# VH-VL binders against Diadenylate cyclase (dacZ), part 35

Target 1, 269 residues: Diadenylate cyclase (dacZ), of Haloferax volcanii (d4gzm5)
Amino acid sequence: MAALSELLGDLVADVDGLFLFTPSSSHYEQFAETDVPTVVIAPENTVEAETFVELPLQFQNVKDRIRFGVEGAMEQSIVEAGDTIACNVGTFGGDPDSLVRVRVEENMRSGIYDLFANSRADPGVIRDVFEVAIELGKKGQKGEPVGALFIVGDAGKVMNKSRPLSYNPFEKSHVYVGDPIVNVMLKEFSRLDGAFVISDSGKIVSAYRYLEPSAEGVDIPKGLGARHMAGGAITRDTNATAIVLSESDGLVRAFKGGKMILEIDPEAY
Below, E stands for the ipSAE of ESMFold2; O stands for the ipSAE of OpenDDE; V2 stands for 0.75 times the mean of E and O plus 0.25 times the DockQ between their complexes.

## First folded at step 16 (VH-VL; framework fv_satralizumab)

Design T79 (from T53 with heavy chain S57R; at its last look DockQ between E and O 0.82; V2 from the best seeds 0.00; counts 0 for: pae E 3.6 > 2)
Fold by OpenDDE, look of step 16:
Structure T79 (fold): chain C 269 residues (1-269), chain A 120 residues (1-120), chain B 107 residues (1-107)
Amino acid sequence: as target 1 above (269 residues)
Amino acid sequence: QVQLQESGPGLVKPSETLSLTCAVSGYSISSGYYWSWVRQPPGEGLEWIGFIYRSGRTRYNPSLKGRVTISRDNSKNTLYLQMNSLRAEDTAVYYCARLWGDFEYYFDYWGEGTLVTVSS
Amino acid sequence: DIQMTQSPSSLSASVGDSVTITCQASQDISNYLNWYQQKPGKAPELLIYYASNLETGVPSRFSGSGSGTDFTFTISSLEAEDAATYYCQQYDNLPLTFGQGTKVEIE
């Protein structure tokens, strides 16, 4: 009869590295000197790890957290496709309480890490806008599907490359995305045409903006509508991130650098 | 008017951790702006270390290889810098500064700076 | 990272002279550039923001121009108190980066 610990040892057998997600100092010290390279993935390197990957966002979904961390590690050339890693993660809060074996694949380099970690804008703002878009995708407005376009970051340049379609209800206001009241407002205003412009810090700069950049040369998948084209084009010409909710298919998409980086089904989120 | 004042140990040994504080007066750090640390080795140029967003999230210069933590205490109106595994190359005057971070990013108020020497 | 290259590294001029410093970015940074003055033993002070906007309280003899990759800082009539090191700083993308500095000496 095999011991349980021996059987579970297979999870860490022949791994190329150990990823510790947000470990305490005491936890890290236990794993700092193993026979495999240890990588700490956390918002801050509070444990003074030799190898560190920044996790700029909090993920409730453990899979998403791992994928994000792995991609970050790939970006730093800590791991590459073909490597096998053991991920020690916290599922129920506190110190890591779970172990996940992951084989690194090239497709894990999705661009999501760059979207959040390398943006001038607050990653939290980008996330907050995503959450608004996702929620809007799930519930719609009064039960009806809606489309929306959010442009996050580089607001000054974005404003210069756009024109107002109507009165800006956020003019001279100092409201920020992520505030529950503000989020409700965003959802209400999503019924009208135009893009929302959001600053690096999450300030709602404007609603009802028509984006003027030419869509010429923008590589957007076939079948996507005007909002996607506008989002792609503006991100080509600015350092902003575009988040698009499609009225037709209900999917949320993100654009950066003129390319689609992410596609999310709100119902699966 | 806004004033910033850095304080620290002055001398730190190699491999030890640096802890600096920045007392801010004349403005509440929780009311707005970003807050940043910048350092300058003797006789050299300026290097941005990192800043803290309005949300409390942080950004760091990748050149520091994850050795830096910036935090704040709103109740004390104080900014903090922690830097691990200090090296001789980390010898510098360390400045805290208020950073206009939104549309633009400029440092409009600076502390006087505090010299940190890394030596055995 | 975006590299900022200043020219010259140092210069000497007389009171009343016009002084020009240039800053070149390794990529297009639009107008996302600031200029600072640092006197010996002091912290930097903001002079110009948004490439060409004069900070409040800064004398009008200081000016900035340029966009894209090439920027210029000018002191129209040098005063003795202008002896300092000047830095450009970009914020188009993180990390924020500074030029290496230009030391201005008064003859």
Scores: ipSAE 0.789, ipTM 0.900, lowest interface PAE 0.7, mean pLDDT 93
Fold by ESMFold2, look of step 16:
Structure T79 (fold): chain C 269 residues (1-269), chain A 120 residues (1-120), chain B 107 residues (1-107)
Amino acid sequence: as target 1 above (269 residues)
Amino acid sequence: QVQLQESGPGLVKPSETLSLTCAVSGYSISSGYYWSWVRQPPGEGLEWIGFIYRSGRTRYNPSLKGRVTISRDNSKNTLYLQMNSLRAEDTAVYYCARLWGDFEYYFDYWGEGTLVTVSS
Amino acid sequence: DIQMTQSPSSLSASVGDSVTITCQASQDISNYLNWYQQKPGKAPELLIYYASNLETGVPSRFSGSGSGTDFTFTISSLEAEDAATYYCQQYDNLPLTFGQGTKVEIE
């Protein structure tokens, strides 16, 4: 019986790199002596790989795991556009059980990995807020399109650079995004003007914050409204991520560092 | 009264794995604070190692090159540090500390520290 | 990484003197700076957060000021128990980084 590592190595011998997604130590060690550059993509470097890319979030979707891991490797200059890699991924748990050949393309350098991996906020908090915004974009409120502005992370600086529009219903509460009841409250309060401010840990710090719109130093497409300018501006001036649902076009956009990083159509998500 | 106490081996060999424990009392490690490890080589300055969010996810100093794992056991109210592939420059006093991370990132409670010497 | 540079590296002063320590960041960190005191053989202790806010129970002779890249820590009337090493620490971005420390000795 031939060793699995030898069979897998033969199958991928002509690639520029081999990406092992969340391998066991025994699985990783089967490739330790191969000539193929090997990269471990996992939440933690438990196998002590020489080349390692962190996955800050768990993904069920294989395509999303691959995209996220490949972008992380590109950010670290482990691979470049034009490279062909073999991605060894798991579909059911245990060691990786599937092989996907991927051409690394420049459009994979989207900023999405940076948004989750290099943001000061807990990556899961950013994801939870995205899910709220996407769900609100799909369903609206009472059948009507709505807008919303969520500022995630760096809450102290964000609160200092904003002012209240209305009473803050969260002032003395300790509630967190991701709780189903809290998510319902966020969607209900999104009908009113102003921004939500959410801490790095997901605590709902405030609703109804006024953020001054500004195009100065913000890389924002023309024709986007005040929420987008306010979101972009606050991320220019703080370490926060802004997640904006547009009432007019229904898209969800994310800003970091004064730049638009993501644009998602909720209906396609 | 919040108290933190580090424990672990004082002497370890190069290339081996360090395992440290931080026992926390007077506060739940699963609550609204982050929990962190910081080290200080003898006679030198402080280096942040990493922290664990309220969610249980972790962040690490990139300078440690993927060699560290921070974990916790909420039922034992205990924080852990594992550091692989030890080197002589890893000789330091290791502190665990509570990190306020919702608004400001500051360390408000520290353990007394434990010296780890990496020697052949 | 944001580099933090303290000045001076050490100083000696008499009880009752006013002492000043500076901390420079390699980039604008707004007010995202803390100050810690570490006495010999002890863990560091937080004195000041957000550049100028005194932690609960910290004597009023300690103060901090500054924003952006330049920060100042002052002990208005030095006491014998203030002999320690003082560190600034930024939290504008990860990794969290400390200054190299300023040792304050009593003459």
Scores: ipSAE 0.400, ipTM 0.733, lowest interface PAE 3.6, mean pLDDT 85
ESMFold2 (binder alone), look of step 16: mean pLDDT 91; pTM 0.933

Design T80 (from T73 with heavy chain K65R; at its last look DockQ between E and O 0.42; V2 from the best seeds 0.66)
Fold by OpenDDE, look of step 16:
Structure T80 (fold): chain C 269 residues (1-269), chain A 120 residues (1-120), chain B 107 residues (1-107)
Amino acid sequence: as target 1 above (269 residues)
Amino acid sequence: QVQLQESGPGLVKPSETLSLTCAVSGYSISSGYYWSWVRQPPGEGLEWIGFIYRSGSTRYNPSLRGRVTISRDNSKNTLYLQMNSLRAEDTAVYYCARLWGDFEYYFDYWGEGTLVTVSS
Amino acid sequence: DIQMTQSPSSLSASVGDSVTITCQASQDIYNYLNWYQQKPGKAPELLIYYASNLETGVPSRFSGSGSGTDFTFTISSLEAEDAATYYCQQYDNLPLTFGQGTKVEIE
């Protein structure tokens, strides 16, 4: 009869590295002298690890947390496609209590890590806007598909490169994305044309903005509509992130630096 | 009026960890703005260390990334800086500052600063 | 990182003189630039934000101008109390970076 520990040992057999997600000092110390490279993935390097990957966001979904961490590690050339890693993660809070074996694949480099880790804007704000877009994609408005364009960050430049299509309902309102009431408002206003402009800190600066940058030279996939072109163009000329919900196909896309960096199916999210 | 006051050990040995606190008064750190640390080596210029967003997320200078942790306690209205593996070149006056983080990023209120000397 | 280069590194002038300091960014930073004054033994103080906006309580003899890569800070009529080191700071992109500073001495 095989011991359970021996059987589970297969999870860590022949791994190229150990990823510790948000370990306590005591937990880290237990793994500091293993036969494989140890990488700490956390919001901060509080355990003084030699190899560290920043986790700028909190993820409720363990799978998403792991994927994000792995991508970060790839970006830092800590791991590459083909590597196998053991991920020690906390599923129920506190010290890591779960072990997940992951084979690193090239497709894990989605661009999401850069989007959150290297933005001037609050990554939490970007997340909140994504969540609004995803929710809107899932439910639509009153059962009907809707499109939306959100421009997050670098609001000063974005406003200067746009014009109002209508009265700005958020003028002098000092409301922030992520607030449940505000999110409802965003969804309601998504029925109208124009882009939402959101500041680095998540303040809703404006609705109904027409983005004026030329789409010339913007390289976006064929078949994408005006919202995508506008999002691509504005991100080319600013440090903003564009989040686009397509009315036609229901997908959420993100643009940065004039390029599409992410495509998400809300139904799969 | 907003006031910031840094406090720390003054002297830290090489390879040890620095812990600084910044007591904020006259404004609740949970109400808005970003909160930041900036340091200045003796006779040199200013270096931004990092800041904490309203959401609690943080950004750090890449030159210090991996060694720095900025946190806050809303109940105590206090900002914290932790820096690991200190070196002689980390000798500096450390300032906490309030940072306007929306359309603009300017430091409008500063603490008096606290000198940290890294020496054996 | 965006590098900020100030000129000159130091200058000496008399009370009543006009003083000009320049700051050049390594890339276009729009108008995302601030100016600070730091007196010896003190923390920096904000003087100008967003390239040309005077901070509340700051004397009108201080001004800022410029956009893109080239910025100018001016003291129209130097006072004895203006002896300090002045810094520009950009926030177009992270990390936030400062110029190396300009030391202003009074003759």
Scores: ipSAE 0.831, ipTM 0.933, lowest interface PAE 0.6, mean pLDDT 93
Fold by ESMFold2, look of step 16:
Structure T80 (fold): chain C 269 residues (1-269), chain A 120 residues (1-120), chain B 107 residues (1-107)
Amino acid sequence: as target 1 above (269 residues)
Amino acid sequence: QVQLQESGPGLVKPSETLSLTCAVSGYSISSGYYWSWVRQPPGEGLEWIGFIYRSGSTRYNPSLRGRVTISRDNSKNTLYLQMNSLRAEDTAVYYCARLWGDFEYYFDYWGEGTLVTVSS
Amino acid sequence: DIQMTQSPSSLSASVGDSVTITCQASQDIYNYLNWYQQKPGKAPELLIYYASNLETGVPSRFSGSGSGTDFTFTISSLEAEDAATYYCQQYDNLPLTFGQGTKVEIE
């Protein structure tokens, strides 16, 4: 059969790069010997691509997947503002089936990649906390909707900028997010106010923390509750990521650097 | 008692791939610390290359990302560095180091370093 | 990237003198600063972490202070074996970055 790159010639004319999202090996190999710079964006580098950006979450929004891939490529100096790229993305199980041409612009730096990459915290820890928050958003606590506030990373500074609201059930525990038993414990304790503090390595440092930084001057959308305000403020003053589950709308939101970066609907995830 | 020892080629050519190993003794490479590579061009300062978390995830200096891979073999207690597309400016002493990472981040044990010269 | 600027680049002092080295960060790094000593032909050795905490086995003549953007490293009574290059290193965020070094020589 004809080479895929030749069949796509007019569709990808004059692009500076081709981004393949979760391609099969056969799909990737069709481009491996072309003169178009090719980047693979996937959960794992199973095709052994020379140029690769890891996807940390199953972004249901194609826009978020593309933004993550573009930001990752920019941070790796694979692509620059002003470049035109073709993004080959999939909407069904299997090889990528859609093409999106994207002009790389500086305003595309939303920070979505930086939630996982521009932090000391292990990206896997951030992913694991997202998973807990999403699962809790789907199921609630024994069928009831709940809110939760998780502060991930920079735990020493976060603990210094907070105070206890109640007894810390994790004080003598040496447990880590990602362990199924620990994830159950996190969900059980989500009924009460305050923040969970989780270290760079995923250790559960504390529950029930009152975050002391004021949200004054932090640009937080109106109508969001106290957890969102506290999360925004602490991420302004530390290198932590805040992951917030809203009791009222059930959405999971992430904050970094005092800004809301990502919003996930657990039911669509 | 913890000891780290780098090994690899001393002289390599431009465009080749550098492969270094770091043998760790007196401590398990899988047990709770991060493991890092740091380099120092002759007569110059120190540049962090990257590290591998306890989990096996990796982080790299953006200045080297795309050219560098750090990996480990827990059964051999060994850390690896691979660097592609070598250039003359990659000439440096390469150190492996143990990194305490979580609340604080500091390098508490270093290898002796191995000089890698990149020239024709 | 967080830039770390050390001063001076070199100094010379006599045994028994007090020696001070400064390190300035390009942004607020809280107390996330370490100090290392590197002797010629050797790997660096950790002296101080978290701006002011002495590592195990480090002599008490070494000290560190400061927070935010301005940090100071002091050798209170210089010994002959302290001739070395000293580096600060921030860990507020990645990439981990070092100062350019301060060479200390004994007169």
Scores: ipSAE 0.657, ipTM 0.838, lowest interface PAE 1.2, mean pLDDT 86
ESMFold2 (binder alone), look of step 16: mean pLDDT 91; pTM 0.937

Design T81 (from T80 with heavy chain T58K; at its last look DockQ between E and O 0.66; V2 from the best seeds 0.00; counts 0 for: pae E 2.3 > 2)
Fold by OpenDDE, look of step 17:
Structure T81 (fold): chain C 269 residues (1-269), chain A 120 residues (1-120), chain B 107 residues (1-107)
Amino acid sequence: as target 1 above (269 residues)
Amino acid sequence: QVQLQESGPGLVKPSETLSLTCAVSGYSISSGYYWSWVRQPPGEGLEWIGFIYRSGSKRYNPSLRGRVTISRDNSKNTLYLQMNSLRAEDTAVYYCARLWGDFEYYFDYWGEGTLVTVSS
Amino acid sequence: DIQMTQSPSSLSASVGDSVTITCQASQDIYNYLNWYQQKPGKAPELLIYYASNLETGVPSRFSGSGSGTDFTFTISSLEAEDAATYYCQQYDNLPLTFGQGTKVEIE
């Protein structure tokens, strides 16, 4: 019969690093100097850690949080594929209550970290738009699937590279994504064709925009429709992020720099 | 009229933490715009430190990331800058500024700046 | 990071002269460029935003032009009070970056 301590031993055996997720000062101080390098992953470096990875978003899912942090660490060359790390996280909020052993893999470089951490737009705005798209993907409109295209950030340039398809219901409005009422509006207006343009700060600039950039040379997976092509093209030519909800397959996709960065199934989210 | 006023210790020792305050008047910092810190070493150019979004999210210059924290107190209409592990190279005039955010990013209002000297 | 290179680093001119300063971006920044004036011991002041828009209250002798990578700032008729250091600033991408500055002296 194994002792409980053996279980803990197995988790930390031969790790290459310790990742502390949003530690308190006292907690960090306690584990700042261990047998392995310590990395702090948090929204801000409030504990004055030597090695720090920014976490620009809040994650409810611990697995996602860890993956995001690990990717950030990879981007900073703190860890590389093949390394094994121990992640100390709070699973249920509050103090760290979990220890997760993770083997870093190359496929953990998904691009999601860059999408949020290096965006010109408020990462929270990008998140909020994702949430709208995901919710719209789950529920549809009146029970029917809908497609939508959101262009987030670099709104000035995006507007100059687009034309109106119809009256802009947001022309004289100063409303922001993330507001529950505004989110309902976005969902309602998603029934019509065109892209939503959202500013860096989350202001809804326009609906029903036709994006004019050429799709030539855009790296879009085969089989994806016009919305995806438009999203890819506009992100190639701007510093915006495109979020696309597919009417056909119900998936949410993000584009940046003319490339698809991620794909999300709303039903699995 | 929008006015910004920086305040700080003037002198900080190496490895210590810098804390600066920016009192804003004539406009509510919670009402809009981005709010930013910019510094200028003596006789040198300008370096953007970071800003706070309308939502409260923050962006920092990667050159300073991990050492700086920008925050605000809406009730006091005050902006804050914290910088850790100061070095001689951090000697500069520190400005708080209002930043027009969204479509354009220009600094339309500046404080007078506060000199911070890092010396033992 | 996007580097902004100003030219010249310094110049001397007489009252009434036309002065031109250039700013080159390391990449295409569209029209996302601002110009500031900084007098000694003072904070920078915005003169031009979005490459060519004159800030409210700024004299019309100041102007900006350009797009992409090459930008120009012009003082059509230099006045004594224009002695200052001028900076360009891009906001196409973060981090926000400034040119190294151009010091304008009056002869």
Scores: ipSAE 0.872, ipTM 0.932, lowest interface PAE 0.7, mean pLDDT 94
Fold by ESMFold2, look of step 16:
Structure T81 (fold): chain C 269 residues (1-269), chain A 120 residues (1-120), chain B 107 residues (1-107)
Amino acid sequence: as target 1 above (269 residues)
Amino acid sequence: QVQLQESGPGLVKPSETLSLTCAVSGYSISSGYYWSWVRQPPGEGLEWIGFIYRSGSKRYNPSLRGRVTISRDNSKNTLYLQMNSLRAEDTAVYYCARLWGDFEYYFDYWGEGTLVTVSS
Amino acid sequence: DIQMTQSPSSLSASVGDSVTITCQASQDIYNYLNWYQQKPGKAPELLIYYASNLETGVPSRFSGSGSGTDFTFTISSLEAEDAATYYCQQYDNLPLTFGQGTKVEIE
């Protein structure tokens, strides 16, 4: 019997590879008799694929899932900018049921895969903090624009490279980001200067921290303010991620390794 | 008070799948700490395999990524390891361990370990 | 991956001697280093975390020092029960990695 890749011929002509997102074993095996370059993109390599890219979060949005998988493949040098790939994805659950042709572009090499896949912090914690920053950017504090600086991960080193600006309201608390009540508290306290420090597991370690590392030589776009400079500097000197909401332009930015890796308009998110 | 106990086959064949179970007592596997697998080839050092966060997310040693799966069953208070495509170099004592994984990353409770021999 | 190199690989000493083991990281790991003791046929046990902090119940004859790339573990007055293999372990980044171990024997 003919391989699935032979039956797909016109739909996948001239592609440089086939990406299978979370396939079952039976679905994957349909490509066993073909020389089509095949990559499995999944949370785990349950089908024992020769070429595999880990998907550390289960994205609901198909576009995000595809981009994240493609970024992972680029990081592992499985594909390059300019390549055309066929992405076989599921839109309704179960085996992949849709096919999307994607041209790999250099702007997909954003660093966001590294942020979620290779960061020491729990990927879900980074996502939860990012969602708080996005919501705050959409709504502000009591309808007013607000800035915020969240430092996620490597909290021990971050605390040692910072000093208090004020009393830490979380000093005796053992609360975690992602809890709706805690998220309200984070938004309420964001109106004051200083950084929040959040641990790898999502514990809110402190608010109102002054980040001591100098921003000298940090590669940050012109026109960004003190929060962005402090975030850039601390991520150069630690393994933490900085998530920064700008009061002036309302954008949410992420920094890792002293560099900006993400910029999102909350209104378009 | 916290106790961990590994169980599984002692002898497995190359190319087969290893399945190990870690029974946890005296502490809930679903709260607090991370839960990890670590192995030690006979007469050699320790190699971290991976862990599962409090949230259920997982991380694996890149040297084993694609061959290992860590999971847990909160209702049974049990941690699991599956390792596919076994090779002779996978012969080791396998430990499950509790990992304090927030500020620090240290293993404070270990199981007794179970020897797995991969041989034809 | 961060490589951890221990020295020496083994040593023999008498009860009452001072014993020193070194651990060198392939990159700056700040103070993110632990020391474990493993007796024959047993799982490792934590002795020291964060380079120098003694775990609860660990005798004061054990100590750790260092920062960055160079770390030292010392047993100030060796006892017979200290015969074991000692491992350092870094946690600056994943994967978590261990030194190859130092076997301490009582002569």
Scores: ipSAE 0.635, ipTM 0.813, lowest interface PAE 1.4, mean pLDDT 85
ESMFold2 (binder alone), look of step 16: mean pLDDT 91; pTM 0.931
OpenDDE, look of step 16: ipSAE 0.827; ipTM 0.910
ESMFold2, look of step 17: ipSAE 0.523; ipTM 0.773
ESMFold2 (binder alone), look of step 17: mean pLDDT 92; pTM 0.937

